# Designs tried in a protein design chat: VHH binders against p49116. Part 341

Target 1, 238 residues: p49116
Amino acid sequence: EGPLLSDTHVTFKLTMPSPMPEYLNVHYICESASRLLFLSMHWARSIPAFQALGQDCNTSLVRACWNELFTLGLAQCAQVMSLSTILAAIVNHLQNSIQEDKLSGDRIKQVMEHIWKLQEFCNSMAKLDIDGYEYAYLKAIVLFSPDHPGLTSTSQIEKFQEKAQMELQDYVQKTYSEDTYRLARILVRLPALRLMSSNITEELFFTGLIGNVSIDSIIPYILKMETAEYNGQITGAS
Key: E = the ipSAE of ESMFold2; O = the ipSAE of OpenDDE; V2 = 0.75 times the mean of E and O plus 0.25 times the DockQ between their complexes.

## First folded at step 27 (VHH)

Design rh3 (framework vhh_ozoralizumab_d1; at its last read DockQ between E and O 0.66; V2 from the best seeds 0.75)
Fold by OpenDDE, last read:
Structure rh3 (fold): chain B 238 residues (1-238), chain A 119 residues (1-119)
Amino acid sequence: as target 1 above (238 residues)
Amino acid sequence: EVQLVESGGGLVQPGGSLRLSCAASGFRFEDYGMYWVRQAPGKGLEWVSYISWDSKYKLYPDSVKGRFTISRDNAKNTLYLQMNSLRPEDTAVYYCATHWVGSSPEDSRGQGTLVTVSS
């Protein structure tokens, strides 16, 4: 059995709307977030081990961890996204809602704390100077988390998570041999992801969704794409 | 101001085909994902299709998958929905939409075009 991830899984290139407007409206924020979400979902789908779990398990798994994957994506793409600017814009938009008394005091506190946690997490990752390989493995560890409720094939998921962890360990040992505790410093960042509310994340980045559209509702349609159709979209062929 | 104008609806027999169009203005169309949604009489708004800004990603619910095809012409600021093998249950007002950009969610879609599938 080969490695869990290949070099192709390290590539994670987010394309932002260009040029960046002077004023970041909700439309821009939602589009940017959508692009990151799709990129993250297709990244997951590109992993053979993920494919091996089957559609039902995959759907459940991604529904459980999409927020964490998305957050890691935010951290990884923070520069290209100008994440600090986006978050500032979100806060500004939130201020309007506050002025209109659309949110309770407690909810405002929760949302603001969430924004703070997102920024702090991304800053912490930047300080660690996490590279593309490390991000790929961290995303894999998060993706193949067996501890979410309602999952099937938990033993297999756990196996894949362990494999991701081992490959990360090997990579860090090889690449950063002079930094004995780098692996530990990286891994201790993961718990912060569990502090993030998926509902608040959706509210902040995907508030422009229409009707019955939700992140939860979209995920299965992304994951159930036919192989030929999926491959065609990825390669630009069709 | 975002403006979306749907067209191409009409009466068609079961098994027939229609092609809907949506003319977009008021934003950089080529930078944004677009949606089709529909609302049948007495029912809520239903998501029908999505296409990413670069047309790389196209999504369909099971209800229309294999029958409907979403596409876009960024040079013309136009969104399309090719509907084949139409069924009576496809009868609805069809709206094109993008992300919410106004004071209310209603600002994110047009006035709609009526599609009636009946023998």
Scores: ipSAE 0.844, ipTM 0.919, lowest interface PAE 0.5, mean pLDDT 91
Fold by ESMFold2, last read:
Structure rh3 (fold): chain B 238 residues (1-238), chain A 119 residues (1-119)
Amino acid sequence: as target 1 above (238 residues)
Amino acid sequence: EVQLVESGGGLVQPGGSLRLSCAASGFRFEDYGMYWVRQAPGKGLEWVSYISWDSKYKLYPDSVKGRFTISRDNAKNTLYLQMNSLRPEDTAVYYCATHWVGSSPEDSRGQGTLVTVSS
């Protein structure tokens, strides 16, 4: 009942470790990426429609789409994160690894192609000047994707996705009424997200996690994470 | 260079409590997320808690959720683990850690503090 998202779901403010180190390192990159991941998961689990699906469905859904949500977050926060600088440092490191013969040439090519696709995606979103409302609806469309293999409750997920699509359409029509093709240009960007590899995302941004833990394995715990905002609401209730 | 020093371990009866501390130096502690991990005798490392840089997010595996509480004092560069309702299976060396910062995983954790839970 009601709109899928409220104004509280549009706010998406990422803060970075400060200052950015003179020499980028795995510690800084992993912290920066972890902040975006937690912000993205906090956003997803705060949506009433997501909460209505139940814990098992929530876990399955996020396991299927976390990389797409993360990639949308990278695009939305690219300037705050200095993403271009981070990716340039990674590219330089990979090129030095070739000289030192530390990685296979095939793997390096796969990773470089992924970086180029990520840069192109982020650039295309920046050129279109996607706003915070549009990002929120795009994230919802990606989150409520019924076509991932192994999902349950796909009918309900599809209904929520259709609602996100309808709300995006209404928003774009109202806010950008003179830009006839804006919705189409936005939606054409989404298929690129399915081309992004979660294991390469982990290699680029999450190599610094202790024990080389996969994001897939920690998603249930992230979805159950304690938050100061959440706990504060509980203690303030009367 | 990152330095992490754990303390507060000891022998405790089942059902008892302990509070672990970790003094951090050599990096901007206030900007980075922190972990507690443990290694039981003859076993590998097991993640037992995570806290974000600003304490906004705290994560626990099911094995300790509800019994352990992670916290941090950024002004004192200190990480804490409050362990309640301790069980014999909690017996381990406990390490505080941060994201990997050096050429090996050992550069990102301390030397550990032993917790023994037995009657």
Scores: ipSAE 0.731, ipTM 0.875, lowest interface PAE 1.0, mean pLDDT 86
ESMFold2, look of step 27: ipSAE 0.709; ipTM 0.856
ESMFold2 (binder alone), look of step 27: mean pLDDT 80; pTM 0.815
OpenDDE, look of step 27: ipSAE 0.806; ipTM 0.901
ESMFold2, fold request of step 28: ipSAE 0.717, 0.695, 0.721; ipTM 0.870, 0.855, 0.871
ESMFold2 (binder alone), fold request of step 28: mean pLDDT 81, 81, 80; pTM 0.814, 0.823, 0.813
OpenDDE, fold request of step 28: ipSAE 0.833, 0.839, 0.829; ipTM 0.913, 0.915, 0.910
ESMFold2, last read: ipSAE 0.658, 0.715; ipTM 0.836, 0.865
ESMFold2 (binder alone), last read: mean pLDDT 81, 81, 81; pTM 0.819, 0.817, 0.814
OpenDDE, last read: ipSAE 0.843, 0.839; ipTM 0.917, 0.915

Design rh4 (framework vhh_ozoralizumab_d1; at its last look DockQ between E and O 0.59; V2 from the best seeds 0.67)
Fold by ESMFold2, look of step 27:
Structure rh4 (fold): chain B 238 residues (1-238), chain A 119 residues (1-119)
Amino acid sequence: as target 1 above (238 residues)
Amino acid sequence: EVQLVESGGGLVQPGGSLRLSCAASGFRFEDYGMYWVRQAPGKGLEWVSYISWDSKYRMYPDSVKGRFTISRDNAKNTLYLQMNSLRPEDTAVYYCATHWVGSSPEDSRGQGTLVTVSS
């Protein structure tokens, strides 16, 4: 039909609660993370190839990969989010919880290891100076992963992933023609996303969600969310 | 201090309508997404609606989609829930909420307003 992504799928503008509070808290962190999650889901559902897969397949796919998309979003938006400051505030909160004996030692170890892996991933992406087009294609590659259980259109999903990989390759070769190994260096970073735990991501960034709901349980509703255009054009609406 | 005060609950017949209001104070209401949640007798909390800080995104579970409409007036620090085509299973205490602050979710929600749907 055409390219997998267009320029409208490359824009990824995150706005933060303003102003940043003097002391970061779970309230601010959860709002910031929720904005990134909604932006990521709005992005995914705006892709024509994603729309073509149908509702059940869309839900299954996003349930399988939302944490990888969210983590790519954290890396892409690390500066505008002041992510290092947010992670420092979370570490301080965890240290207070240890002091108050609120969490088990095993859980604390898991959470601290996850924070370290997340920071390492974000730092590696920053060192590569990944641009907005590259992030969009990387997100598409992780979104259209055909190896998840229960998928109804795995051959078509695989073809979309191959198309995302081809378009990334074409973009990198055209834009970074003097850097022969840039594509390989970028793709080598993707396996680290599978090390990120969705349960721990929820604990780090979504503890403030009322109703004791998991992100997995609300994915179908996020994908069906009503979107109001803000008096101007907004692309990617369903 | 975050304060959320729900109102507009009452007794209504099946098929009827109610409009809930939530007055918010003690935080920058215009910067945060807001929820309506409910607790039926003997049940846990169930979310029934969400609206983003700028009203750009609205979400509903299947149980209320098409019947409930969430809205907000940031100038008045007020959250609303229009409830139409009410059913007996909608009977619950309804709370407005934002992301929790402190050691308990109740610090980030009001005391609730009772909605009873029965003949």
Scores: ipSAE 0.582, ipTM 0.799, lowest interface PAE 1.6, mean pLDDT 85
Fold by OpenDDE, look of step 27:
Structure rh4 (fold): chain B 238 residues (1-238), chain A 119 residues (1-119)
Amino acid sequence: as target 1 above (238 residues)
Amino acid sequence: EVQLVESGGGLVQPGGSLRLSCAASGFRFEDYGMYWVRQAPGKGLEWVSYISWDSKYRMYPDSVKGRFTISRDNAKNTLYLQMNSLRPEDTAVYYCATHWVGSSPEDSRGQGTLVTVSS
């Protein structure tokens, strides 16, 4: 079998609404987040191994890991997104809610801690200077996680994850041969993703977009989303 | 201020077709994904279509997939919904929106246009 990922899977270009407004409103934040989410899921869809798992398994996998994929996307696109500015805007919006006593003290704490964790994670990834290949492999490792409850084809998922890990290892060894512990430093960041609440992430980035519809519920439709590229593949039209 | 004005609704027989339009103003239309949502009598809001800012992505629920087509003309700041093979259950007020309507105080939708499918 060929490699799990190709060079086409390394490209991960997020286009932001332009220009950035002086005041980042919920509309801007939701649009930005939506673009990243769609890009992330489209990326997953483009992996042959992912396609081979079937729609049900694919849906289950993405439901389980969308937050982690999204977070890795945030880290990868942090500069293009001006993530720090977005997070600051979110905090400001939250402060307004706080002033209006719309949130409990405990909830405020949880949300603020989550924002802090997101920022720290992204900063840590930036410090490691993770490149596009490494991000692609990390996303694949996260995507093909067999340890989520309710998954089918766990053996196959595990196989794909192992393949992703091996390819990452080979890449790091080849590209960063002088840094013997780079792989370990990169992989040790993954547990931080599991500490982040998907619910809070959804609340922060997608409240304006999704409304009462959860990301979980909309994932099947996103995965079935028509794309110009996808349609071209089906119709043979380039 | 965001303004959305829907048009094109009307009475149609089952199996018929309608094309809805939404004129957008007050924001950079070309930078934002757009939605069509509908509200049937006595029911809640339901999204029926989404299109990304660059028209690269289109999304439909199963209820309308294959029958409805969303499109946009960014130069005209206009959103469209082609509705084919209409059914009585499609009867609703249709709105264009910049968000999933009903979740945020910043929800932006127009006054809507009524679509009635009846024999």
Scores: ipSAE 0.826, ipTM 0.912, lowest interface PAE 0.6, mean pLDDT 91
ESMFold2 (binder alone), look of step 27: mean pLDDT 80; pTM 0.812

Design rh5 (framework vhh_ozoralizumab_d1; at its last look DockQ between E and O 0.49; V2 from the best seeds 0.67)
Fold by OpenDDE, look of step 27:
Structure rh5 (fold): chain B 238 residues (1-238), chain A 119 residues (1-119)
Amino acid sequence: as target 1 above (238 residues)
Amino acid sequence: EVQLVESGGGLVQPGGSLRLSCAASGFRFEDYGMYWVRQAPGKGLEWVSYISWDHKYTLYPDSVKGRFTISRDNAKNTLYLQMNSLRPEDTAVYYCATHWVGSSPEDSRGQGTLVTVSS
């Protein structure tokens, strides 16, 4: 069998809405997050191994790991996104809610801690100077996690995860031969992803986007999204 | 300020067709995904279509897939919804939105346009 990932899977380019407003509103944040989410899921869809698992299994996997994929995407695209600015804006929005006593003290603490964890994770990844290949493999490792409850084809999923891990190992050994412990340093970051609440992430980034619809409920539709014909869209509009 | 103005609603018989339009202003329309949502009497808001900023993707729930088509003209800052094979259950006020409207204090939707499907 060929490699799990190809060079096409390394490319992960997020385009931000332009221009960045002076005040980052919910509209901007939600659009940015939406683009990242769609990009992440489209990336997963582009992996032949992922496709081979079938729609049901694919949906289950993404439902289980979308938050981790999204977070890795945040880290990878932090510069382009001006993530620190976005997070600051989110905090500001939350402060307004706090002032209005719309949130309990405990909830506020949880949300703020989550934001802190997100920022720290992204900072840690930046410090490690993770490259595009490493991100791709890490995302694959996260995607093909067999340890989520309710999954089918767990043996196959495990196989794909192992393949991702091996390819990452080979890449790191080849590219960073002088850094003997780089692989370990990279992999040890993955547990931090599991500590992050998908619910809180959804609340922070997708409140304006999803409304009463959960990311979980939308995932099947995103995975089934059809590529629109641009010309068809234009002609249909006329 | 974001402004959205929906039009094209009306009374139609089951099996009929309507085309809704939404005129957008107050933001860079071409940079944002757009949505159609609807609210039937006594029910909550339901999303019925999405189109990405770059026209690359469209999204439909199963309830309208194959019957509704979302499109946009960025040059005109206009969003469209072609509705075919309309059913009584499609009766609702339809809104154009820049979000999945429902939980944001910054509800970016228009006044809506009423679609009534009745024999």
Scores: ipSAE 0.774, ipTM 0.891, lowest interface PAE 0.6, mean pLDDT 90
Fold by ESMFold2, look of step 27:
Structure rh5 (fold): chain B 238 residues (1-238), chain A 119 residues (1-119)
Amino acid sequence: as target 1 above (238 residues)
Amino acid sequence: EVQLVESGGGLVQPGGSLRLSCAASGFRFEDYGMYWVRQAPGKGLEWVSYISWDHKYTLYPDSVKGRFTISRDNAKNTLYLQMNSLRPEDTAVYYCATHWVGSSPEDSRGQGTLVTVSS
């Protein structure tokens, strides 16, 4: 059997809405987050091992892990997204909600704690200088988690996760041979992903979705989404 | 201010077709994903289709998949919905929408165009 991931699964390029508004709003934030979500789902469903598990298993896996994949994507794309600026704008909005008494104090505290955890996670990943190959394998380890409740085919899922772990280990040892503990330092960051609330992630990044749909409810449709490769010709006038 | 103007609704018999259009202004249409949503008489709002800013991704609920096609022309700031094999249960006011830009979901959708499917 060949490698779990190919070079196409290492490429992860996010294109942002342009220009960035002087005052960030829900419209811009929701578009930016939606682009990352679709990129992450396109990435996951393009993996041959994922395709081999079947539609029901795919839906169950993605429902269980979409927030972890999204959070890894935020960390990987934090600079191109200007994530720190987005989070600052969200904090200002929450402070205004306190002034207007629109949300409970307990909810606002929970959301602020989540923002702090997200910032800490992204900073720790940047401090480790996690590269694109490492991100791809970390996403695969998160995607093929056999210990989520209600999964079928857990034996095959476990084999795919072990393969992702083995390929990450081989990559890190080859590429960072002078850093004996790099793999361990990377892997100890993963438990923090399980602490991220999908409900709060939706509130932070997806509050602008039309029809009051949840990410959980649209997962089956995202996995069946039609994908087109649009190419335009750029012509110059002399 | 976001402005979305739907057109192309009307009365059609079951099995017929209609093409809805939505003219957009007041924002960079080419940078944002767009939706069609509908509201049947006495019902709540139902998501009908989504298209990404760059045409790359399109999504449909099972109720319309295979019958409806969303498209966009970013040069003309126009969103489309081709509706084929129409059924009486497709009768609704159809709205063009984007992500929220104001205090309410209604601020980010048009006034709607009525589609009636009946013999």
Scores: ipSAE 0.693, ipTM 0.864, lowest interface PAE 1.2, mean pLDDT 86
ESMFold2 (binder alone), look of step 27: mean pLDDT 79; pTM 0.800

Design rh6 (framework vhh_ozoralizumab_d1; at its last look DockQ between E and O 0.49; V2 from the best seeds 0.65)
Fold by ESMFold2, look of step 27:
Structure rh6 (fold): chain B 238 residues (1-238), chain A 119 residues (1-119)
Amino acid sequence: as target 1 above (238 residues)
Amino acid sequence: EVQLVESGGGLVQPGGSLRLSCAASGFRFEDYGMYWVRQAPGKGLEWVSYISWDHKYKLYPDSVKGRFTISRDNAKNTLYLQMNSLRPEDTAVYYCATHWVGSSPEDSRGQGTLVTVSS
């Protein structure tokens, strides 16, 4: 019985395609988003508490929360990704789709509202100066959500979520002792994540998925994906 | 613009092996994840494998896991698929693809390479 997260779970380094194209396109956006998704799934898989829940429970949890984890990742990595530039490119693409009559006006309205909510969320997190430890605990709270339908082991999931909440509380009180309301301000941001649509996130960031697959359908394969870093540290790399 | 040229297909017996290659040009291959997809006659596209830009992540559906191995050589702009223990249901035209598959059909993929698994 140790802490839920260690320092290895706080590190969250996203590498972007280089160089950034002069004119952003859907493929650059999708590659950038895919890298964040894989980083987020690698992060979740590395948590001992997550590993302890078993394959079927892990799949069910991630299917329920991948969009919330992804959205937290977008907020955390917004500067590295140049997220505001990516969202502007998406808006311009949507305007072209209206002119060519390729999307319904109702769909475009839904997508624009989602972009607005995403920008507001990322801005609110930036104003709070959420640090890497806080993001790690927030992701854990979101990951270990026991109230999703169809879950098994909900009592164990709830215990892990409570542990994440307690560790966040202890961290904030120790690190930001002069800011009595910081924990409350952070936690009241979480409900906004449930308003984010996974379907629209896929349209914004994951266009061109092959064979009519969705992120939901590939999650079991992502969770058991082969990773090169698992085979140890490269000693001679420079 | 983007060009993907598949090769290495052919006729093999069940249980046999083939190695597919995909030569890529017109984009920075080393910065993008790559897919193999296949299409059997009269059927839709089915993803077969994925490899991330840096080789860090490889994904396979259950139908091919353990039999197929994806790899890439970023210095040669080449994607590979080693197919072992081939079965008749693996018969299809195989294409390599990027996340570019969601773009115009004219730039979505190469011509493909036919793999036929039959006695």
Scores: ipSAE 0.614, ipTM 0.818, lowest interface PAE 1.5, mean pLDDT 84
Fold by OpenDDE, look of step 27:
Structure rh6 (fold): chain B 238 residues (1-238), chain A 119 residues (1-119)
Amino acid sequence: as target 1 above (238 residues)
Amino acid sequence: EVQLVESGGGLVQPGGSLRLSCAASGFRFEDYGMYWVRQAPGKGLEWVSYISWDHKYKLYPDSVKGRFTISRDNAKNTLYLQMNSLRPEDTAVYYCATHWVGSSPEDSRGQGTLVTVSS
């Protein structure tokens, strides 16, 4: 029984569409968000412990925490994404909807507050100067959350979460030995993720989804992709 | 301006095959995931395939899994959909798209190509 995460799980490189357009349209935003989503889900799939839980449990876990994973990804990739610019563009697009009276006052408030929460969270993470290892462990802690309703194998999930927490603790102790309270400062940021609405996140970043298509509905298809098929797709890429 | 032009549709018998093409212009094709969507008579739009910008992911709904294959040639700015074992329920107008088309702008998909599967 080895470590939960390896160095391979630390790498989290998001590639953005290039060049960045002068006007960030819905196309650019959705593509950027999609890449981050896939990267996050692929990251989860690459964890042996995650694979050991089985397809049904994996799907349930990701459905429950995709927003938190996505948000951590936003924070981690905020600079590369120019997240502030993306959020500003989203706000601008929303202004058009506001002017057309497509949204209620309450909804506008909710959406704007959500954007604010996202920005604040990302800023807070930047201020803490969270490194790649810490992000990996935080994502693992979020992924292996046993407290979501309807989960199976909760004992095993909890075990994995504890392992993630322990490895994070060991890493922080080793890497930041002079900062006695760094672990605590990092972990206290996690509750903020639970305050963010997955529905609003989806609305902001994935507006181009058709009909009843949702992130929730797409997750199983991503997770069901066979490794061989996935590898074949990569090898055959031209 | 984004422009997508679908072709390759037609009449085919059940069990037959078709290959759709989509010529893309007006944007950096190689930087974006692409989609095939379809609209059957009297039904709404549904996605039938997705391919990521880096070819890492190809996704299919269960309805077409194992029968349809999406591919792309970035050098030619062309998206393809190989459709095998066609069924009457596959009858629809097929669109190439740069989004999971729904609330997307009109320029996010082409005019479509009609596929009719009938005996």
Scores: ipSAE 0.795, ipTM 0.900, lowest interface PAE 0.6, mean pLDDT 90
ESMFold2 (binder alone), look of step 27: mean pLDDT 79; pTM 0.798

